# Designs tried in a protein design chat: VH-VL binders against q96il0. Part 32

Target 1, 167 residues: q96il0
Amino acid sequence: APERGAERRDTAPSGVSRFCPPRKSCHDWIGPPDKYSNLRPVHFYIPENESPLEQKLRKLRQETQEWNQQFWANQNLTFSKEKEEFIHSRLKTKGLGLRTESGQKATLNAEEMADFYKEFLSKNFQKHMYYNRDWYKRNFAITFFMGKVALERIWNKLKQKQKKRSN

## First folded at step 1 (VH-VL)

Design n4g (framework fv_ebronucimab)
Fold by ESMFold2-Fast, scan of step 1:
Structure n4g (fold): chain C 167 residues (1-167), chain A 121 residues (1-121), chain B 111 residues (1-111)
Amino acid sequence: as target 1 above (167 residues)
Amino acid sequence: EVQLVESGGGLVQPGRSLRLSCAASGFTFDDYGMNWVRQAPGKGLEWVSGINWDSGSTSYADSVQGRFTISRDNGKNSLYLQMNSLRAEDTALYFCARGQRIPDTYGMDVWGQGTMVTVSS
Amino acid sequence: QSELTQPRSVSGSPGQSVTISCTGTSSDIGSYNYVHWYQQHPGKAPKLLISEVSNRPSGVPDRFSGSKSGNTASLTISGLQAEDEADYYCASYAGSDNWYVFGTGTDVTVL
């Protein structure tokens, strides 16, 4: 079982960094990489007059970001945990300590790690295939709603232009 | 020895609140998403709510949205369900179940024995 | 939330095969390979029987198999035994707002 690290006690929500975008930003803002997923979160700007359709698109993008962040955070944690367990087990069978004389973590050579990488890749092949399928489905939905929002904005600009012309 | 144990169920009047707890043992609790699933007497299973490993994502069934709140305390290996504005139709056995992280492909592989919630006047 | 449709009951004799269908929509079973099957004996908690359409957890006999076509998933129990008499539920992921949508449940009777 892995020990709980300081990173896991972080009060920031999964997939979201605890920082503020620049003041008076009127656009989406990209934050620093998440500790677990190593992906940069997007902080979505909420316009004053957000339409229901714009809200649906924003929520869909936020949900997709959280899904993506959670998947990669889990994948990275699983990889690190299983790698550490594999290294620990192999060093124990060799009668070696967990740390080198210089205080570095003891490591295995590339030949010894090949078995771990083969097992990890084969074990996760199906999971990655499902991830790719879900990613494409989510991306198609986002693209569809982006198109609908674009059409709504064109319509609103046309209505606004007619009002100004009539005044 | 992987185990989930629910508690906090009981008889409660409509409109009141109740808080359920689930104690986890035998596994690294903060590696897993967790779920609440209920079953009314003689009826089928209904997913109630889920929470990811770090509380960053939660979701609720339409029937409980706005009334129930799922939460967890990873330092105490505990999952909670705060139930407000209880209705007769909330009467059910409430199970705590371990899932993996969404969109992880593995189903709910560990279940508690459930705690009974009866909403009656 | 949409509920997945299962037959109310199926029955068979020992040694025979029975199949339980689970019908959803294009937004759940039709979109994701996250379909799971649960077995529940009276008075007991559910047990995960099949994960991700067709994967058997450790300890589950190969008599149990799962499949999916379009919006319908199926659980097949071959070589039916007395201990297989139970309620069976399918469940599917249906999006970020619907992590698990359960089926109506099927009562399997061994004659």
Scores: ipSAE 0.000, ipTM 0.461, lowest interface PAE 15.1, mean pLDDT 80

Design n4h (framework fv_ebronucimab)
Fold by ESMFold2-Fast, scan of step 1:
Structure n4h (fold): chain C 167 residues (1-167), chain A 121 residues (1-121), chain B 111 residues (1-111)
Amino acid sequence: as target 1 above (167 residues)
Amino acid sequence: EVQLVESGGGLVQPGRSLRLSCAASGFTFDDYGMNWVRQAPGKGLEWVSGINWDSGSTSYADSVQGRFTISRDNGKNSLYLQMNSLRAEDTALYFCAKDTGYFEESAFDIWGQGTMVTVSS
Amino acid sequence: QSELTQPRSVSGSPGQSVTISCTGTSSDIGSYNYVHWYQQHPGKAPKLLISEVSNRPSGVPDRFSGSKSGNTASLTISGLQAEDEADYYCASYAGSDNWYVFGTGTDVTVL
């Protein structure tokens, strides 16, 4: 039966939701959580007179978001796959079928699943540690460029104030 | 057009020094990390060194650590590799390559034609 | 630092599919989704073919696809063509100490 096939209708090939902000938006938009990553995407507004520095900041933020979404989508898929493999393996060792007589998936109790969770976390510890390090590195870079953009905007404001006074 | 052109290669004796240059054009040089990759005659690719957009981070392959220094001059759109204490094993075609993105984990989308370094007595 | 392991050579007939494996460790391919593939024709500079495991740059045919499972990444070339005859290299981000490591390379021959 294709019971769960409908769940994937709204997602891009990479597992990211097909959220789209209103076309006349003049500001950044925050969307609903992605089905695979469970993260809320941000769609960035592009002003007509975007400076090169503002473009660089926006692209850094977009690249970081894409990286973050892809990491969690892949992590969640890996978790689901390995969880199902673990359950099937344990049921096979017990001589049990993969589904109950009512058609539900056969399951393991919480204590049996604790072994899987411990193994999964241990196996992925280094990966998660490097994810956290890279996440902070990326946010440091973004903060640095946010500071540069802020200084540019202050300079532009000062120029406009001088121009207004000269008129 | 986006282009990278290496120069500075040549024949050099073991133990001596050589400096390679890479001239970039057609893109905003200070937006991207840059890398040096080498290929010995008839052999595979070996990553040598990388530098981020602002020179704040550099990294080196173990085989060249302590002997080679990567640097860049964003005002001149140029990348450099200072090679000291050269060995016969450093003989290779040296490519410069541009990151696709801002961070060191990025792929290399633009490559130069390479400059040949031959270390022999 | 150790290189990523690839088969020395792979061959196929026109229209056939071939797959190239790239095996690393838990500290490179196993830890990161930053695996890239490069194509190099004789006497030419390498060309980016696949970035970040499975992303195709503009202009790369959909016949080229990438995937990753555990410590191993794979490049699959479907509908093999004569112009696909080249050397193929995988590369992976390998951490902050040594950013990049290349594979040993695979020579693809179209019979």
Scores: ipSAE 0.014, ipTM 0.628, lowest interface PAE 6.9, mean pLDDT 84

Design n4i (framework fv_ebronucimab)
Fold by ESMFold2-Fast, scan of step 1:
Structure n4i (fold): chain C 167 residues (1-167), chain A 121 residues (1-121), chain B 111 residues (1-111)
Amino acid sequence: as target 1 above (167 residues)
Amino acid sequence: EVQLVESGGGLVQPGRSLRLSCAASGFTFDDYGMNWVRQAPGKGLEWVSGINWDSGSTSYADSVQGRFTISRDNGKNSLYLQMNSLRAEDTALYFCAKHDYESSYLGFDYWGQGTMVTVSS
Amino acid sequence: QSELTQPRSVSGSPGQSVTISCTGTSSDIGSYNYVHWYQQHPGKAPKLLISEVSNRPSGVPDRFSGSKSGNTASLTISGLQAEDEADYYCASYAGSDNWYVFGTGTDVTVL
């Protein structure tokens, strides 16, 4: 399989819960935690007179949220899959079945599970570092655009006040 | 009306490079993600690559990873696909498609007619 | 990644109903409600027919409907007509590594 690019960034559109804000909401709405990512999605309020700059900021925030949701949904699914495979493999090597005599799922003790967690974290260390770097870059970009929007709003208010004084 | 027009296809030898272009009109180009989808003669659709509205994120199918590069020029309302190290299996009709990340639709709501790429010795 | 699985062909008579299945995994169709259907007539570009499992874009007849259960999405064409002869493709968001995956495609024949 060809090696993927040096940085894997996901701006894919999916992963956000399909929810609606409360009727007559005039603010951003925060939803319940997503089943897979365990993150709360934000539904952004769209003003009737949104400027092009405000639209770009909102789209950047929505895209960043989607990227974040996708990363954690995939990470959690990978963790669950590898954990189950690890448990299955170890039980098989011990000659044990997947169920106890009481019908419960057979499990490994805390010491054996600690080995899995340590290996999982070590294996994913660079991936998490790249995630953190990308997360900070995205938040820096959002903050920058928030500053631009704030300056636009201040400038527009000053223009309106000066025009009112002139008239 | 929304229009997407692909160009740049042709006959090319294996191992060579080719650059495809897609000219967009009828919508605010810099607000939407764009994608390339291909279809080999008589075969099914295969997603090739996508790029978001500001070029901040791209993604590629495993079959083209490391060989193809998607890019866009928002000032010219144009999408590009740089194809390097072409193989016979890259022979296909290449479609340009629009993907709206803000809409309740996450599908490709508009497609071009495609440009044919034939990789043969 | 792996493609979504569709039957190669489906046939029906005018006025009947046909259903096309699209089977993925718990990591794509099973995890997200972002399944889309495309119709492609010979020699033409694909057309978005159904978006997000069951939503019809403007201009798509009510005869086309979509649904999803677990890892399988379905497209149903009721009141089958001659102009419905086409190839149909499902597609889904496939995760951060590869954004999008298409189904293998189904040829619909009106007999």
Scores: ipSAE 0.000, ipTM 0.460, lowest interface PAE 18.7, mean pLDDT 79

Design n5 (framework fv_ebronucimab)
Fold by ESMFold2-Fast, scan of step 1:
Structure n5 (fold): chain C 167 residues (1-167), chain A 120 residues (1-120), chain B 111 residues (1-111)
Amino acid sequence: as target 1 above (167 residues)
Amino acid sequence: EVQLVESGGGLVQPGRSLRLSCAASGFTFSDYYMNWVRQAPGKGLEWVSGISSSGSTISYADSVQGRFTISRDNGKNSLYLQMNSLRAEDTALYFCARDLGEYYSSFDYWGQGTMVTVSS
Amino acid sequence: QSELTQPRSVSGSPGQSVTISCTGTSSDVGAYDYVHWYQQHPGKAPKLLISDVTERPSGVPDRFSGSKSGNTASLTISGLQAEDEADYYCQSYDSTLSGYVFGTGTDVTVL
C-alpha cells in the first residue's frame, strides 16, 4: 500500500541509504533494503510520553541498526572490489578479455575462485569475530530491555486500573 | 576500582573555548553511557550532555545545545566535552558520570570534577 | 519546570528520622518510577544513594529509604548520624525535554 512506501535516496558507497518514512506514522516504519548493506532500515516511532527505559531501548536499537548497516555496507563494498580485482587480474594473466562475445562478464570457475574466498575469509577472520561478539552483546541487551519495557508497560496498565477503580 | 578523572578546566574569557577530558579506568568503558553534569558554585546539579556506549546517540541540555560537543574515544577510555562560545553562566565544576549500564538510568560513579571559570 | 522542587534545608538530632520531598510534574516524577537520589558531602562528588525510587545500591545502609506518590518522591533517613550531614539531590527524566532534571537540593543538618 502507498502508506508503506517511501522515497529512497542512495548515499555514497561508504554511507547508508537515506529514506523518508510515511508522514505521521504511529508505528515503526520498515524501509526497502539498503543498496550497500542489503539490510532494511527501521524508522522508530517516538511516543509522546516516552520513558527513560523506552528511550534507552529505542536508542540502543537505532545505534545497533546504524552499526550493523555500516559494517555490512563496508564489508560488501570491500568484498565486491577485491573480487573484481582478482577476476580482472586472472583473466589478464590468461590473455582473455573481460567480456565474452555475448557481452556477458567473463568469469572464473568455482575452483579458481576458491583461493580468493579462502584468503578473504582468513584476512577478515578477526574482524568477523569482533562483529559476532558485539552482535551477541547488543542482542542480549536489546532482549533484556524489551523485557524491562514489557514489565513497565504491564505495571503502568495496572496503575491505570487502580486509579480508575479508586475514582 | 572504577575511577573517572576530569581535566582541562581553567579560567577563560567569555566567547572563548575549552576542551574537557575524562579518563576512565577500572571498567569496560565501551559498555557504558557517559554523561557530563555541572554544578555552579553554591548551586545545584545540572545535567549537560550524554553519549551512548558507541557514540552514535548524543543528547544535550537546551542551555548548551549548539555550543557544546560531547565525544568519546573508546580506544583511549576517554570522554570529552568541547565547549565553544563560553558564557559567564557556564562557570561551574564539571563532573563526568557513568550511566549504571544498559539496564539503569542512574549515575553510579562520578569523577571529582574540573572547575571552569568564565570571567573577564 | 526546569528543576524538581526540594525543601532548602532539613534538620534533626542524632537518632531521629527526617524526610526530604522531591516534587515534579506528570512529565517527570509523576510519569515513571525513575527517581534517583544522590548524597553530596562538602567538597566531594555526588554519590548514588537510591535508584529507581526504592532500590539501594550495594553498601548503602537500610536506614535510607525511598518512596513515591503521584508527583512527589520522598527520601527518608532514619536513625540520623553525624555523617549524614550533606546535600541531597533527587533526579528524574523529563519526557518533554528529553533529558535529565535534578532537584533544587536539600541541606541536611545534624545537630
Scores: ipSAE 0.000, ipTM 0.454, lowest interface PAE 17.3, mean pLDDT 79

Design n5a (framework fv_ebronucimab)
Fold by ESMFold2-Fast, scan of step 1:
Structure n5a (fold): chain C 167 residues (1-167), chain A 120 residues (1-120), chain B 111 residues (1-111)
Amino acid sequence: as target 1 above (167 residues)
Amino acid sequence: EVQLVESGGGLVQPGRSLRLSCAASGFTFSDYYMNWVRQAPGKGLEWVSGISSSGSTISYADSVQGRFTISRDNGKNSLYLQMNSLRAEDTALYFCARESWYDTGAFDIWGQGTMVTVSS
Amino acid sequence: QSELTQPRSVSGSPGQSVTISCTGTSSDVGAYDYVHWYQQHPGKAPKLLISDVTERPSGVPDRFSGSKSGNTASLTISGLQAEDEADYYCQSYDSTLSGYVFGTGTDVTVL
């Protein structure tokens, strides 16, 4: 039997939105982009006769999705916060208000914002390097287990075909 | 040298708690699923608990569910087993075991074990 | 909890073959080709001997072989040697438990 708890993951207190797939789905469900990470979540279908290898692959994909969602949700929040602080600081330094004459939030031009982007990327360089390393490691592992699952399914089909031929 | 070393075992009274540790060396600990397996004196092997490489996926044998908690600290290359509400039937040698990367469920590296005796 | 059934003991003379059976159900041994075998000498930790029914880890002699038919897996030790005297355990995954299950263990004696 599939794990009931997998469908009731409440992550709202940690800044991740709840995602509810269609009831009685027999396929993987791809949802709308998460508000914080801007990534589309996948809710994995759990077959009744899931093998241990299939379960390991599914759990690895779920863990990778959660890790990826959390990384980008945190990164996007940090980016947005620091961007707003940078804009407010620069506007204050120039003696400008936080709003334009049209009532919109005041912004900096592209050249001024380039300073922020350079600083942000430099500040987060090591963090992004660790992300890329872990991303490649996780995708290598997923690809490896996808291959093992494919071989298991081919083997099972060959066993069924040979059984029909013999009897 | 790939090695797992357990510690924390001892004599403990029924109903008390004990925490086991397993120190890993010689391999990238964070890449492997880890397990606890126990063996009562003169008896066979019994799987206790398993944890995924990241720590996000955890499973327990029915006999310990709700009483034991498995955890890991990849920064310290260490695996833990927090054992609460201990019973005489939990008396066993507790092994730390690494799950093979290639063969699902195969435990390719084992520690020497740490003895837990639950007695009054 | 449930465990896989093995004979308590098997015996043989040096140079002969012995076979250890491991019988489970359709939810474990019968369901998957995830049957592993371990050798344990007295006072030592178990050693992985066979993985995924038939695969030998590096350093394991080819006189150790595994097979499976239906709900029963088998470990065969050919050319039996004194150093093979040990306890042997099979292991499988059980889908109903979502966890691992070991066999009852077999004591191999070399006469």
Scores: ipSAE 0.000, ipTM 0.543, lowest interface PAE 12.2, mean pLDDT 82

Design n5b (framework fv_ebronucimab)
Fold by ESMFold2-Fast, scan of step 1:
Structure n5b (fold): chain C 167 residues (1-167), chain A 120 residues (1-120), chain B 111 residues (1-111)
Amino acid sequence: as target 1 above (167 residues)
Amino acid sequence: EVQLVESGGGLVQPGRSLRLSCAASGFTFSDYYMNWVRQAPGKGLEWVSGISSSGSTISYADSVQGRFTISRDNGKNSLYLQMNSLRAEDTALYFCARGYSDFEYGMDVWGQGTMVTVSS
Amino acid sequence: QSELTQPRSVSGSPGQSVTISCTGTSSDVGAYDYVHWYQQHPGKAPKLLISDVTERPSGVPDRFSGSKSGNTASLTISGLQAEDEADYYCQSYDSTLSGYVFGTGTDVTVL
């Protein structure tokens, strides 16, 4: 009988590893680096009695992680595409084929590749500045909500102490 | 060939629901941000909703917030739009469109659109 | 949802230049260089014409160019041709929505 399970493919969402933390975990888990972004994903623990404010904080952190992973996956894709196009264009300009007589991909020397890297960095300078700006904005928002959650927890502890200390 | 094909449009009564689908082919669907954009007959383009590559970041236009739900199935290379509590004002041609992120590069691949008519 | 402001229509003769403005606010057009332009012929899906203010996708003629100053982005079509007769839409990322806003659209007529 053929192995039906061996033919089945389950896919994870783009930019996310297949790593799954234990179902009854009581803390956050860090996965292996993502194939496209090279960033380690964090799988967040969800408390049984999560408040609406705690939920907002967790969702903000999850959204920020997704934004960050998507930015770098997209940046890496753009880099790979433009690098391939640059190599192809330069080989064409030299009158060389895309492959050698042995069928191997033709390559450029380090000096020519340095031209590509310089151009790519210059071209993407503003994009990286906007990324840094948004990264700071997101971190500020996360810190602000962390503060709100901390104040909520302090307030709840004070209310509990009032109830316990009925004197 | 890189292609997006929408389906699921039709005639529906106000207050009812309709689900749109978009089938992607010719590219790695799971690497791209996806959008729904609509166009009422004789009117301009209106962005409706967007979803990140993993599905964890979702945004909606104010006009559809709380009524429409965008989702995706990367294993099936498909994008969906669940439309609830439909209004006459939702009558439009609905396009599926591919982006690289939720802001950069624009929408470079579009489907043909699927027509949704909300009428008694 | 607020729309970016475009002129309703622009017209020109073959070989002339026309410019379409797209005016937003400091939270969209003025905030980032994430302004895109689309061309739509009747009965067809929109086609990406210009991305990120100035970038031309492969296959788009160099007579199409984009620019931005403050809260206003512009699309210029030089050497106007009959085939350029279409509707043109600008689009910008809006930081308050974490999503997109389209312009009101401009009908380009070649007379």
Scores: ipSAE 0.000, ipTM 0.481, lowest interface PAE 16.6, mean pLDDT 80

Design n5c (framework fv_ebronucimab)
Fold by ESMFold2-Fast, scan of step 1:
Structure n5c (fold): chain C 167 residues (1-167), chain A 120 residues (1-120), chain B 111 residues (1-111)
Amino acid sequence: as target 1 above (167 residues)
Amino acid sequence: EVQLVESGGGLVQPGRSLRLSCAASGFTFSDYYMNWVRQAPGKGLEWVSGISSSGSTISYADSVQGRFTISRDNGKNSLYLQMNSLRAEDTALYFCARDKVPGSNYFDYWGQGTMVTVSS
Amino acid sequence: QSELTQPRSVSGSPGQSVTISCTGTSSDVGAYDYVHWYQQHPGKAPKLLISDVTERPSGVPDRFSGSKSGNTASLTISGLQAEDEADYYCQSYDSTLSGYVFGTGTDVTVL
């Protein structure tokens, strides 16, 4: 269930939507879908005594989220723009107007739109392949640093137990 | 036409501060990651700092961490580099460079550079 | 961050082919196909020449080609011309450092 305390403000398509998490959150908070990317942003909880390694992990996760938001916002914008241009070009080629008699945008049938989708996917295949590669790369790096943070916490607990035993 | 124009370089004594600016035009500045890359006279390229489109994610090379601060003002289409505690080894031509799209990790446009000389 | 290793210089005659290597580690060049090449003429800013190991930006002649095997990427210039005399830099991204790394640079001389 989405939290009603979240307020989303419009931002540039390349940016992450602004939102406000609950005041007393002690955990990561998930916001509403961004207008441009249609992805849900995560607000990361910042501990009062955040270690440099914990900060690095959090910033890596924030950077990955921003990269992901920007990629999909740009992809959605490019798709919409090229779709509109394709429809315009095909209607012009057919000698048809850009709008129906009701004033709505004229559209192409499914068979004609299949040409656009095929060309768009083919044209963007390499871009999506690199996106997937970077996505796996980033998640691997996040997992690696999550492991480092876990080891740091274990070491700190062991250090505290050693201190308690020596006391 | 995409343009990046650096300014603010000059001769400065060790231990002093200097602020570089990069003015962007011909594209939607707020859609791009921005970076500073430097080149010492007769030497190779060295990445200095990067900042995400919103300014929320910032990274620095180890050599400048704690001394330099990158920032941006999307309303002014400007990128900045505040350089504190300057050292002789910071002497270089400083380039402003744009990341084409998130996830590509390459610089498609560069400015002409601004020269920073740190000498006594 | 550590630099990627390139030869200091390579030379060739007009019409010859030359190859520039760029050697990194398993965390940068060896990890992903994120290797890019820049051409820098004296007194000028670098210009993107090859992106993502093999991709040529529009306007770059097909004489320039890239490849990668293991931890080493290569830039090949075929049909070498006088205007190819420049410095060439490879660049990758180190995901563990969340930063960019450049090669040491190679001076291409056309004799």
Scores: ipSAE 0.000, ipTM 0.468, lowest interface PAE 14.2, mean pLDDT 79

Design n5d (framework fv_ebronucimab)
Fold by ESMFold2-Fast, scan of step 1:
Structure n5d (fold): chain C 167 residues (1-167), chain A 121 residues (1-121), chain B 111 residues (1-111)
Amino acid sequence: as target 1 above (167 residues)
Amino acid sequence: EVQLVESGGGLVQPGRSLRLSCAASGFTFSDYYMNWVRQAPGKGLEWVSGISSSGSTISYADSVQGRFTISRDNGKNSLYLQMNSLRAEDTALYFCARSFYGDEYTPFDYWGQGTMVTVSS
Amino acid sequence: QSELTQPRSVSGSPGQSVTISCTGTSSDVGAYDYVHWYQQHPGKAPKLLISDVTERPSGVPDRFSGSKSGNTASLTISGLQAEDEADYYCQSYDSTLSGYVFGTGTDVTVL
């Protein structure tokens, strides 16, 4: 624990989760898929001498990941809930129980489920269109800032070479 | 060392507003998700609100949705909670708590000492 | 918001083992390994005791252990000591509400 002011050596919480890279990791780490979003979280390495532009890029990537994780977790939960309600409703209409004689969960065939998928997609069409629009906007911004960071690093290397050559 | 210090609590009448602050030190504040957690006298913990490292992702407990506003100023290493339309049931010790950056699934590894809010006439 | 169910109180003698249960649903405790435990002494802020079901932060004695089975997570305190007398809270993430949910809390008394 540093006695000096704030330093970037403690980039992880004291209660390190399974998604947290080792404290002294010097690269981004990819975790296992989240159970509800089914997306792999990325834990970003934070360099000690991170430039303001690099920080902006990292935060944009973090915010995009948070937005994406939340969207898909909620979407998958809604899908699962409505799917179960649909199956329950159809089984009750047929006078069937929720479980088979073998104790397995009762289900509907592909033709019967097609009605559910069609309704779900239709009902969520606008939501998915807004998601796709925002997804592309966010990825464009990330790509733009990745380009700016790359140019900054090239420029710094050229300046370093000039200084090194003159000295 | 990591420290979180809350302030702004006090006595306030029902229907009025109060603003809480949390001053952070000993870590890079702008890298961490921050939370407010409250505890009514003699009762359990209740999560109130959370805000991502950049401030773009914000969430609230149903009990405070529409009345409370969480915000942060990374340049000042400070977290805020603007509490409007206060009710007697908002009476509690309010804690500032840190969680992992960019990930709302992680534990609260550091807590402040809390600031007491009493809503009474 | 929803709360996770814990026993109101648990008591034991020094050296005894006690277990605190934390029961949720298939959408919180049962869905993820994001179950955390906090210890709170009277008049003090909570302290992180166990993270991600089983992980022990630096400085926490190995007398404290966590586990999970189905919709129920458990905190076990072995070799109970006087300083373990405190309130214990479990916590999980509820993705349906995009927020955290705490347990009802358990008062541990050492007699």
Scores: ipSAE 0.000, ipTM 0.466, lowest interface PAE 15.2, mean pLDDT 80

